# Designs tried in a protein design chat: VH-VL binders against Mediator of RNA polymerase II transcription subunit 20 (mdt-20). Part 7

Target 1, 198 residues: Mediator of RNA polymerase II transcription subunit 20 (mdt-20), of Caenorhabditis briggsae (q61a42)
Amino acid sequence: MGVSWVFEAEQTAKSVERILEGIGAELMGQFQVDVIPYNPATPSTDYATNIVMHHSKCPQSTFSICPKTDFRVSPKAVCDRGFDLILGKLAGGLVIDNAGKIEINGNEYNIHSDWTVRVGTATQGTTVKGVVVEVEYDPTVIIVQCREMMAEFIKQVFNKYHETQPEIFKITEKPERYSTLDTMWQYLQIAAKLRKKT
Short names: E, the ipSAE of ESMFold2; O, the ipSAE of OpenDDE; V2, 0.75 times the mean of E and O plus 0.25 times the DockQ between their complexes.

## First folded at step 1 (VH-VL)

Design r1 (framework fv_relatlimab)
Fold by ESMFold2-Fast, scan of step 1:
Structure r1 (fold): chain C 198 residues (1-198), chain A 119 residues (1-119), chain B 107 residues (1-107)
Amino acid sequence: as target 1 above (198 residues)
Amino acid sequence: QVQLQQWGAGLLKPSETLSLTCAVYGGSFSGYYWNWIRQPPGKGLEWIGEIYHSGSTNSNPSLKSRVTLSLDTSKNQFSLKLRSVTAADTAVYYCARDLWFGDYYFDYWGQGTLVTVSS
Amino acid sequence: EIVLTQSPATLSLSPGERATLSCRASQSVSSYLAWYQQKPGQAPRLLIYDASNRATGIPARFSGSGSGTDFTLTISSLEPEDFAVYYCQQYDNWPLTFGQGTNLEIK
């Protein structure tokens, strides 16, 4: 994956999609993101909650994050989907929280070759919690090479949301490369916020 | 076993500052939200506020101006200060752990501290 | 704020009977509802979270159901230790709010 900027939209999914169609975006297909909490199974288990995530762009991967102070210090892993699920079941210390699952489903668009925009509706069970947009710049994983272009793209296309710039984009010094886990962290933060909404 | 142990002042005069501390034993301090909840005698529960390992806080709007939350990660402790107390602040105060960001239900609780504000 | 109304205020039953406790929200809280048990002189104990998930160590006789505005806590066969005050709590909207409680007492 490239560098992504994920944000909550104030418009409906259809309204966002009309904006994209208006600028000549090409519909590529469906996408889905899952955000699934796993809580400690027993009172005696000294384990923290883990958030398990899937993104349809990476169908062979399972992402696991144990949220702490910030992204850098949070224990996290990227595993092969099949192998990770088997290991998770054998571990036995964590129990899935199905009621806390956030599922984001929608459509993926390509714009001017280099941009992928995903527009999804976030649901918990049957309840709609909000609309999530992911803007991905495909050509690079180096933030300093694209963050100004991405900010300009978002302002130009949506005429707002430039205030939602991810924290990783605000780093004046870059010790680490952008990865799919940085995208997953953004989805995690938004999903957590959406659970608090009416 | 995870255990929350709390302590602090029990008797206060109006206008004084309530100070309570909660220590976490047998479990990780990081990755959880740490909360304060109170219960006036014979009444229901009222959420006061939360603090995350990073020092980030959120508190009940009705109490926000009087509440200060802090933590000491080296000792796995977090503390509540409530300023300008009145008789309405008389309650049993509990510290509690939240399992996950965005899910504010509480799986472990401290033993409670009765705070009486009189005279 | 979201107001949670519990009913009945007091429920008098005998051991072995089925208990059904209700919690109604003033507006939808989706499934963001928890149930707690509190015995005199003790801190509340988490029983159910996300409307229907039983917390770790909680006996199978406890179950939760409902979504939106109407929720129930069911105890299929009361044990002597189950007589206590029960509270519901919503965490859909800020501030967090609790119900006024249902006192489950021995008949």
Scores: ipSAE 0.000, ipTM 0.445, lowest interface PAE 13.9, mean pLDDT 82

Design r10 (framework fv_relatlimab)
Fold by ESMFold2-Fast, scan of step 1:
Structure r10 (fold): chain C 198 residues (1-198), chain A 122 residues (1-122), chain B 107 residues (1-107)
Amino acid sequence: as target 1 above (198 residues)
Amino acid sequence: QVQLQQWGAGLLKPSETLSLTCAVYGGSFSGYYWNWIRQPPGKGLEWIGEIYHSGSTNSNPSLKSRVTLSLDTSKNQFSLKLRSVTAADTAVYYCARTYDYLTGHFYAMDVWGQGTLVTVSS
Amino acid sequence: EIVLTQSPATLSLSPGERATLSCRASQSVSSYLAWYQQKPGQAPRLLIYDASNRATGIPARFSGSGSGTDFTLTISSLEPEDFAVYYCQQYSDWPLTFGQGTNLEIK
């Protein structure tokens, strides 16, 4: 996985896909992301909400984040898919919140070999909550090497959304490696916002 | 030719809430970001925040706790509320437009309101 | 936040001369930089967007150049109406920020 910029689009998925089609993007297939809360069984300071995520590009991985005020201080892990079974066996401490699950389904496009753009519709149960776009620059995992290029890409393709730049792009001062957890954090933040939306 | 006209209370006491409104005439309200910028006397420009037709907002972190941006799409108006004002909030306040992603080619502010002088008693 | 530093703070020139105004960003803003002109008692007027594109209705004597962190606004031959304060502004990153301004004054 390369470096990703994930944002909520103000257009419909169809509108975003038309923009991509207009610039010659190649449809590669479908993608899916799910964001599933595991909440304390009873209100407690001993247990905190844990967010479990899957991304179709990493089909054998489960991502787990216990969200706090920012990414840096949030406990997080990348695990094998079997981690879901371990969470399901916890007695009393944490229980799955199926009602709070956000599922993002859509299409994946390739542009000029280096760019992958994913456009998905986010749902909670049967309710549509919004449109989520992920722009991934595949050649590097070093933010400093690509953040200007990614900002230019988003501005040229969409003519807006520069204001949605991920926080990790802003605070990285030295060459640091981007990880899939940084992508999952972006999805987690967007899903949390969408769950509050009515 | 699109024009912005703004109005609101110009004289405030410390601790009061500033309320300004900007109306859009002669052009489309949808598809643009609508901005508030201020300029204290003798000083430079400071961006306050922006709002999109959908209601999505971004605000300057220095002001975020005190700023509320809102829209009235039926009247093509957008408004700024700034809570708990002090003498430091004395400034000329401007509304301004940035181009949208469908027709525009830039996010610079191409159309500006006339400005509203807001004075917080010394 | 990205800090924009303009230099000089004051530039004193005569009509007919070339003016060169500088704007330096604390971080790269690619080409996402605009220039504005402001006369006393008036709202700012957009001159240049995307570092080098002249806005509608702006005279050809105004030009912009630069990319990344170093930007220049050039007025090839000053007219009397060009004496004003000039601001650069970046829209590469949130929050949007302006430079402190350069006052272009008659010598």
Scores: ipSAE 0.000, ipTM 0.421, lowest interface PAE 20.4, mean pLDDT 82

Design r12 (framework fv_relatlimab)
Fold by ESMFold2-Fast, scan of step 1:
Structure r12 (fold): chain C 198 residues (1-198), chain A 121 residues (1-121), chain B 107 residues (1-107)
Amino acid sequence: as target 1 above (198 residues)
Amino acid sequence: QVQLQQWGAGLLKPSETLSLTCAVYGGSFSGYYWNWIRQPPGKGLEWIGEIDHSGSTNSNPSLKSRVTLSLDTSKNQFSLKLRSVTAADTAVYYCARGIEYQWLVDYFDYWGQGTLVTVSS
Amino acid sequence: EIVLTQSPATLSLSPGERATLSCRASQSISSYLAWYQQKPGQAPRLLIYDASNRATGIPARFSGSGSGTDFTLTISSLEPEDFAVYYCQQYDSTPYTFGQGTNLEIK
């Protein structure tokens, strides 16, 4: 997976897709992202909420993040897809929170071969919470090679949202190299905000 | 230590706009949601809305059309405006700090002293 | 919205007795529940968060338990200063909601 910039759109999924089709984007198929909380069965200092995530681009992987104040201090792991099927048995202190699950479903587009843009609608149960867009630059996992280009792309295509630049794109303690966990963290941050919307 | 101090007009007529301000001392705005909660005389607590350091807001759907939340980071203050007040808006209004973690939010650990707002009719 | 129902509405006890206050949620809120104490003329004071964790400075006699839909606040041995109104609050989803309160009064 390349370097991604994930943001919440203020417009409908149809409106975003119309913009993409207008610039010659090719529909590649569907995508899905799941954000599933696992909460302590009983309140405890030894257990905390773990967020289990899936992204259709990585069908063999399950991502687990125990969210804290920032990415650096949050325990996180990439596991085989079998992990989510046995999580309840191995982590006896955690239970799935199906009511808190956020599911992002939509379409994946390709632009000039190097760009993948995913536009999805986020739902919690039957309630629509918002629209999430992922812009992925496929050729590299080195942030400094693409962050200026990605900012220009977003500004040119959407005429806004440049203010949503991920913190990892700024000078930080983080390595310059990008990982799939950085994509998952961005989805988690957005899902957390969407969960709070009424 | 963190302290919240609030102020604003206490006596209003129906149809006027309620305006309250809360100042934060001893702490930063970042990492928290800043909340308004009200309590009508002799009744329970009702959450009004929240704002974070970036200006992102959420409001109680029952009040959303009348509520405006704002932030002044230069003064370490946040404010509530509630439009078109009626007698039903008579309450003690509190500002409060909500704890924010990514995904783990919000309970209120520090509260302002409260401001009694009376709407005559 | 999630509705929280507290019981009893009023609890009359004497100092030294154990108090048990209940809060029931209309749907599962996992452990995203806080308890507050409010004395007349004062702002609410956080007692318990995440259903069972005591806030800083809260005496050991206060404890919380429960998960899902049923929650309990227990005061193991009442002190005179504990007679107040107690509120539960959920923060599983917005809008954040509070119970109607339990008034703990001296017998």
Scores: ipSAE 0.015, ipTM 0.520, lowest interface PAE 7.1, mean pLDDT 84

Design r2 (framework fv_relatlimab; at its last look DockQ between E and O 0.70; V2 from the best seeds 0.00; counts 0 for: pae E 3.0 > 2)
Fold by OpenDDE, look of step 2:
Structure r2 (fold): chain C 198 residues (1-198), chain A 120 residues (1-120), chain B 107 residues (1-107)
Amino acid sequence: as target 1 above (198 residues)
Amino acid sequence: QVQLQQWGAGLLKPSETLSLTCAVYGGSFSDYYWNWIRQPPGKGLEWIGEINHYGSTNSNPSLKSRVTLSLDTSKNQFSLKLRSVTAADTAVYYCARGYDFWSGEPLDYWGQGTLVTVSS
Amino acid sequence: EIVLTQSPATLSLSPGERATLSCRASQSISSYLAWYQQKPGQAPRLLIYDASNRATGIPARFSGSGSGTDFTLTISSLEPEDFAVYYCQQRSNYPYTFGQGTNLEIK
């Protein structure tokens, strides 16, 4: 796994795919990301919404984040698939919010072996909320080694979206080593905004 | 205890730009979303927009074309600019703190408010 | 945008009485609703968040309930300082919107 840059695209998924195909991208398969909110069974100031996420790239993993405004202060964990089954049985209980669930489905492309680009449509129920693009640079897991190059790549391919780096790239106190949880945080932030779209 | 102190010009002419600043004391600036709300005299509340410590913003579509939100993290301050004001923009303007990620805590601390009057 | 309608517009009660305020949303907002109290010349004060959670420092006589489209703020026994304007707010969808307010006045 490498470093990923996730953003919301203004174009349709098909339009983005055509851009990628135009630069020689090879279709590798499909990908899926889901963002599922769990609410406390009994509302309390001590408990907040816990977000459970999955990424098809990590089929054996479950990502759990209780989001605050900053990634650094957000309780988070990486668990196995079985974690979803016990959430409702934890102390205080959590209740799944299927109405708030966001799914992202689309295609995965490879470009020049070093780049993986995933383009998906985000839906909430039957409602399309937007298009999400993930650009992954595979050769390194160190943010500072590739973030400028990634910005340049995005600029060259899309001619936009490169001006604002993901928040996770800007955190000075964060170690330089990138993890999949950092990718999921980006998806979570985007999903949160998409959920609130009317 | 967290306190929000706001300031700016209270009297404007039509077509001028409203400019307000809010300073945060006694708490972390980086852990919250910062909001602007306004209230015309004798009327209800209208949400203007929000900004986080990374500079990400969301604003009311009714004002989006005229609104600019900014922040100065070195001073723990955030600001509102509203361009091309009219009499309809006359209101008490409030800054406020909030959690707003997925199901965040709403606006728990407020500034004292600033009356902005737009008059010819 | 989501429209919040509060009722009644004005509520006249005496100290010691029970107050019930309603907020209805034009569409479902799950539990993403807050209640605020505002006194003349002051900023709003957060009372309830996520429909039923009491904010820090808020007396136990204040309680919130509801989900989806119908929400209620209840004051079990009114104190003299409780007479004010009350607003509901949704944060389910952009833009965030407020109800028009309920004026709770002393009879």
Scores: ipSAE 0.270, ipTM 0.747, lowest interface PAE 2.0, mean pLDDT 91
Fold by ESMFold2-Fast, scan of step 1:
Structure r2 (fold): chain C 198 residues (1-198), chain A 120 residues (1-120), chain B 107 residues (1-107)
Amino acid sequence: as target 1 above (198 residues)
Amino acid sequence: QVQLQQWGAGLLKPSETLSLTCAVYGGSFSDYYWNWIRQPPGKGLEWIGEINHYGSTNSNPSLKSRVTLSLDTSKNQFSLKLRSVTAADTAVYYCARGYDFWSGEPLDYWGQGTLVTVSS
Amino acid sequence: EIVLTQSPATLSLSPGERATLSCRASQSISSYLAWYQQKPGQAPRLLIYDASNRATGIPARFSGSGSGTDFTLTISSLEPEDFAVYYCQQRSNYPYTFGQGTNLEIK
């Protein structure tokens, strides 16, 4: 488990993959992330939409986030995959919003053993919404130890996108443990923006 | 109890920049999207844009080239600048709080409104 | 952009009557619709969000229903303070848009 920087690319997936091929990245296989809204079946007095997410890197895990505007205040959990089977029976019957589902599918690359780069196309139904890139530095889960190296990697490989630095990289200067939930939060923020594109 | 208080210039000439500020009292600033909405006299509501604690913005495409949204997190304030105003920009301007980013933003607390008049 | 059409433009009723206000979207917005009340000289007040959820402090006589493209705000028994302009807003797609308003006036 490493520290990830997830961003929306302004280029096509093919264009991003050409850049990776040009620097000798090794194709490792496919990856997928899905972002699935669940809404209360009955009226509620709060904003109780629950977002269920999966990442192919963690095939046994389901991530659940009740989004607020900030990572720290958003209720969130990591559960066994079996949680998906019972979710609709909880909290007054949550029902899946298939129309709002965002699915990110693409390819995973390895660079010099320490870097994993995932390039995916985000779709909602049959509509292509954008291109999402995840850069993961595998050797550490301590942000302070890799923040500058990751920024330089982004700048050198893509010659842009430094402005997309994740919020968690900006709000802490102390050594802090990174988790997969921090990666899923980044995907969720991007998916929310892509969903609202007309 | 959350309260939004807004202020700014009320009278402008064509081509000037409109500048409005909204201050948030009695609640968390960092947990929300902060919105600007306007209403021309006798007409309906138009959404201008939103900004969150980390400076991420979304704005109405019809205004995007002229709109700048900003924050001052140390003062719990957010601001709107609208460049190159014309008489069509005459309206009451409101600031408002949105609650979460996924489902869209129900606007649950509003400022008192500021009438901006652009004279000929 | 998504266009919201409210009907009627003006609704004239007496206290104690039931009011039914309509909002139609130019394309499906699922349940991402809010209703607001605005009185002269005041900022709008949130009544209903996500089509049918009543906001904090809003009286039980206000209810919302609908999904997709057709939405309704119902006031079961009008009080004198309910005579105001009502706006719907979609929160499905950027830019967020409002309907043109329904003016609920005393008969």
Scores: ipSAE 0.224, ipTM 0.680, lowest interface PAE 3.2, mean pLDDT 85
Fold by ESMFold2, look of step 2:
Structure r2 (fold): chain C 198 residues (1-198), chain A 120 residues (1-120), chain B 107 residues (1-107)
Amino acid sequence: as target 1 above (198 residues)
Amino acid sequence: QVQLQQWGAGLLKPSETLSLTCAVYGGSFSDYYWNWIRQPPGKGLEWIGEINHYGSTNSNPSLKSRVTLSLDTSKNQFSLKLRSVTAADTAVYYCARGYDFWSGEPLDYWGQGTLVTVSS
Amino acid sequence: EIVLTQSPATLSLSPGERATLSCRASQSISSYLAWYQQKPGQAPRLLIYDASNRATGIPARFSGSGSGTDFTLTISSLEPEDFAVYYCQQRSNYPYTFGQGTNLEIK
């Protein structure tokens, strides 16, 4: 898994997909991301909201984030597939907020083997909340080596969105290793905004 | 201790642009959403919008077409412009700090307020 | 847009009494509800966030409860400085809306 730039698109998912098809992108299959809040059963300072997330490209992983002001200070973990079952059974006070769940479902495309683009529609229950695009550059895990090139790719392909640079790209000035948790943080930030639109 | 200090012109004519600035002292400017709220004389509170230090914004849909939110990170300042004002925009305007990522944390530090009067 | 309805509009009580203020949301807002106090000529002051958590420096006589659509602010024993207007605010959905206020006045 490479470096990803996730953004909200103003166009429909079909419109974005037509742009990709027009430049010769190859449809590779479907993808899904879900964002599932677990809240304290009773209001208390003992427990905070825990956001459980999955990405279909990491089927053996469950991502858990307790969001704080930014990624660096937010408690986070990568867990086995079964974590969801254990979390739902904890007597310790977290319950699923199924009404607050955001699901992103869509299609994955490949462009010249190095680029993967995922286009999904975000829903909350039956309500469409928006369109989410993930652009992944597979050959590196170092943000500073590729973020300008990724901006140019987005500009050339979509003619917009290249100024939606993820916040974690802006605060990463050192050659740090990018991980899947960085991608999930981007989805989390977008999901937070999308759920509030209704 | 975090302090918010705000300023701007307090008397406007209809169709002018309201412009207010808020400066942040004694705390981090990063990691928060910076808000504007207004209160017409003798009435309740209305949220106008928010901005973070990366320039990401959200605004009240009822005002969005007239609102511009901006920031100056070198000065730890953020600003509100409200275009095409009318007498209905007469209010005390407040800036406030919020943490708006997920937890729904509310507005914990407020500016002193600026009365803006739009003449009839 | 989520409407918050506060009741009563005015509450007249004496120091030492218990005050109970209600806030009802037009749809579920989970626990994303805050309470503010505002005195004349001052900015609002945060009292309670996430329905039940006291903000820093808020006396223990202030407590909040509720989830979903029905929320309550309780002041267990009124002090003279507690007579003010109280607002609830939701941060579950844009736009972040406030209730119309409850005026807690001295009897």
Scores: ipSAE 0.257, ipTM 0.696, lowest interface PAE 3.0, mean pLDDT 86
ESMFold2 (binder alone), look of step 2: mean pLDDT 92; pTM 0.946

Design r4 (framework fv_relatlimab)
Fold by ESMFold2-Fast, scan of step 1:
Structure r4 (fold): chain C 198 residues (1-198), chain A 121 residues (1-121), chain B 107 residues (1-107)
Amino acid sequence: as target 1 above (198 residues)
Amino acid sequence: QVQLQQWGAGLLKPSETLSLTCAVYGGSFSDYYWNWIRQPPGKGLEWIGEIYHSGSTNSNPSLKSRVTLSLDTSKNQFSLKLRSVTAADTAVYYCARVDYIWGEYDAFDIWGQGTLVTVSS
Amino acid sequence: EIVLTQSPATLSLSPGERATLSCRASQSVSSYLAWYQQKPGQAPRLLIYDASNRATGIPARFSGSGSGTDFTLTISSLEPEDFAVYYCQQYYSTPLTFGQGTNLEIK
């Protein structure tokens, strides 16, 4: 994966897709992101909620995050499919919270070969919670090489959403690399907000 | 080279608020987590908390209720306030820098000179 | 919180000898472990980060190894300036924690 900027759109998925089609984006296929809470079976000081995530672009990977206030301080792991659920990052005292699962389903577009834009509808059970957009710049994983270009792209295509710039993009001095966990963190933060909606 | 300089009150009375400031010289204030660590006389190191240049903070749960961390990006400074001090807060206080690379946290690569804070009586 | 236990608490050696310092974590910290040296009246100095990488300017006699829960700092041949207190630190999760320290002394 390249560098991604993930945000919640105030528009419907179809409205966002019409903007993309208007600028010549080509439909590439479907995508899915799952955000699945695992809670301690009994309230405990020893175990905390773990969030298990999947992204369809990384079909062999399971992402596990125990969320705290900041990405850096949140315990996290990338494992082969199912490994962390079985072998103890999540401990035997954790149970899946199916009621709290957020599933994001939608379409993936390509623009000028270098840009991938994913537009998905987030649901919790049968309830629609919102629309999530991921803009990915494929050629690099170095934020300083693409940050200004991504900000211009967002501002030009999505207007006001340039204000949703991810915190990791605010680093200015050193070359920084980007990882798939930074993408998963952005999805997790959005899913947490969406879960709290009425 | 990048250098951290820290200052603040060195002698406090119980119940007062400890206030320390750390200034960054010779490099950018952006791109880093800025940390406070303390060391009571004859004891080991204890992490107090961190602030990212965006203003996001994380603090040690043992101190969280008394700790306030802040930034002044116009001066390239960050500050610690610790309220309701007691003799147990007597320590050398250090500011320190952490680099954020590849979406991962790193070790403390640059430290301030330290400030001895004594809470008397 | 993750507890780091260093052993021995005190290590008495002579210049020219090999020093081996241990740090054990209460749970896996992967490779997110650093070693620091502290001399009296000074701030700690970073020696090793990510369990095995030497920081800039650190002599080749210092090396780190280990992953998960068991970590070692080795000084291959002690110089007089190496007698100091050594701390391990994890940055896998908050709160960030340090070991209690190993005091490396001449006697």
Scores: ipSAE 0.000, ipTM 0.433, lowest interface PAE 16.1, mean pLDDT 82

Design r5 (framework fv_relatlimab)
Fold by ESMFold2-Fast, scan of step 1:
Structure r5 (fold): chain C 198 residues (1-198), chain A 118 residues (1-118), chain B 107 residues (1-107)
Amino acid sequence: as target 1 above (198 residues)
Amino acid sequence: QVQLQQWGAGLLKPSETLSLTCAVYGGSFSGYYWNWIRQPPGKGLEWIGEIYHSGSTNSNPSLKSRVTLSLDTSKNQFSLKLRSVTAADTAVYYCARGWEDLYYMDVWGQGTLVTVSS
Amino acid sequence: EIVLTQSPATLSLSPGERATLSCRASQSVSDYLAWYQQKPGQAPRLLIYDASNRATGIPARFSGSGSGTDFTLTISSLEPEDFAVYYCQQRSNWPYTFGQGTNLEIK
């Protein structure tokens, strides 16, 4: 994965896709992201809520984050895809929260070879909660090499959402590398907001 | 049944800031993009920008450095500020409703003639 | 930005005649093109959206066609109220742009 900017769109998925088709984006196929809470079976000092995530671009990986106040201090891991099947057995004290699961399903587009844009509808059970867009610059994982280019892309195509710039893009004092977990963190935060929507 | 009414300062001197407001009556404010378009005397239409119910904006790059769009959802109003005006900004300014799923303008305000003269 | 070029600049016809107005885009806009009518002293009125769909309340004599870069607005039999300036608009690319207009005038 490259560097991604994930945001909630206020438009319908169809409306966003029409913008992409209008600028010559090529439909590549479907994509899916799921965001699944695992809660302590009983209140405990030993266990806290863990968010388990999958992204269709990384089909061999399961992502796990125990969300705290910010990304840096949140315990997080990348595991083989089988991890979530045994979480309840190995962890012992965590149970799946199926009611809190957010599933994002949609389409993936390629623009000028270097850009991948994913547009999906987020659902909780059968209830539609919103639309999520992921803009990925594929060639690099070095933020300082693409930060200005990504900001210009968002301004030209999605200027409505320029204020949704991810926090990691704003770090200048200490250079930090982008990883797939930074993408998952963005999805986690958006899913948490969507769960509170009516 | 949806009606747009607009108002604001019509006479400006160069370097001043243009300020226009548009009020939405008889329909829902949410679910639409609210647009500003201008037309210099005897010339064609130029799109200035749009704002969504959430406050998200998109503006014409040729004007972006000078344009500020804002919402007052409690009053169902949206506003345009255009900084550092010149004679080239003399035009009739329109507000208009754009559909969320379709970016065409189906309801327009009455227009406000803005004249910039020294 | 996408430039829309309308032709002719002025079209002189009589009531009852057929009017054909053209709009050409500098690059493909797919079917994301709208047509507006503007009378002196009035705001524009939406006629056609997405190249060929007639807006609510617009008479059946108005029709749109085309895709990609070439678009046409047709008025099958002109009524006196149809003499006005017509603008095309694209929503394919940001910023949205309008053509310079075609003035339809009485011969």
Scores: ipSAE 0.000, ipTM 0.434, lowest interface PAE 18.9, mean pLDDT 83

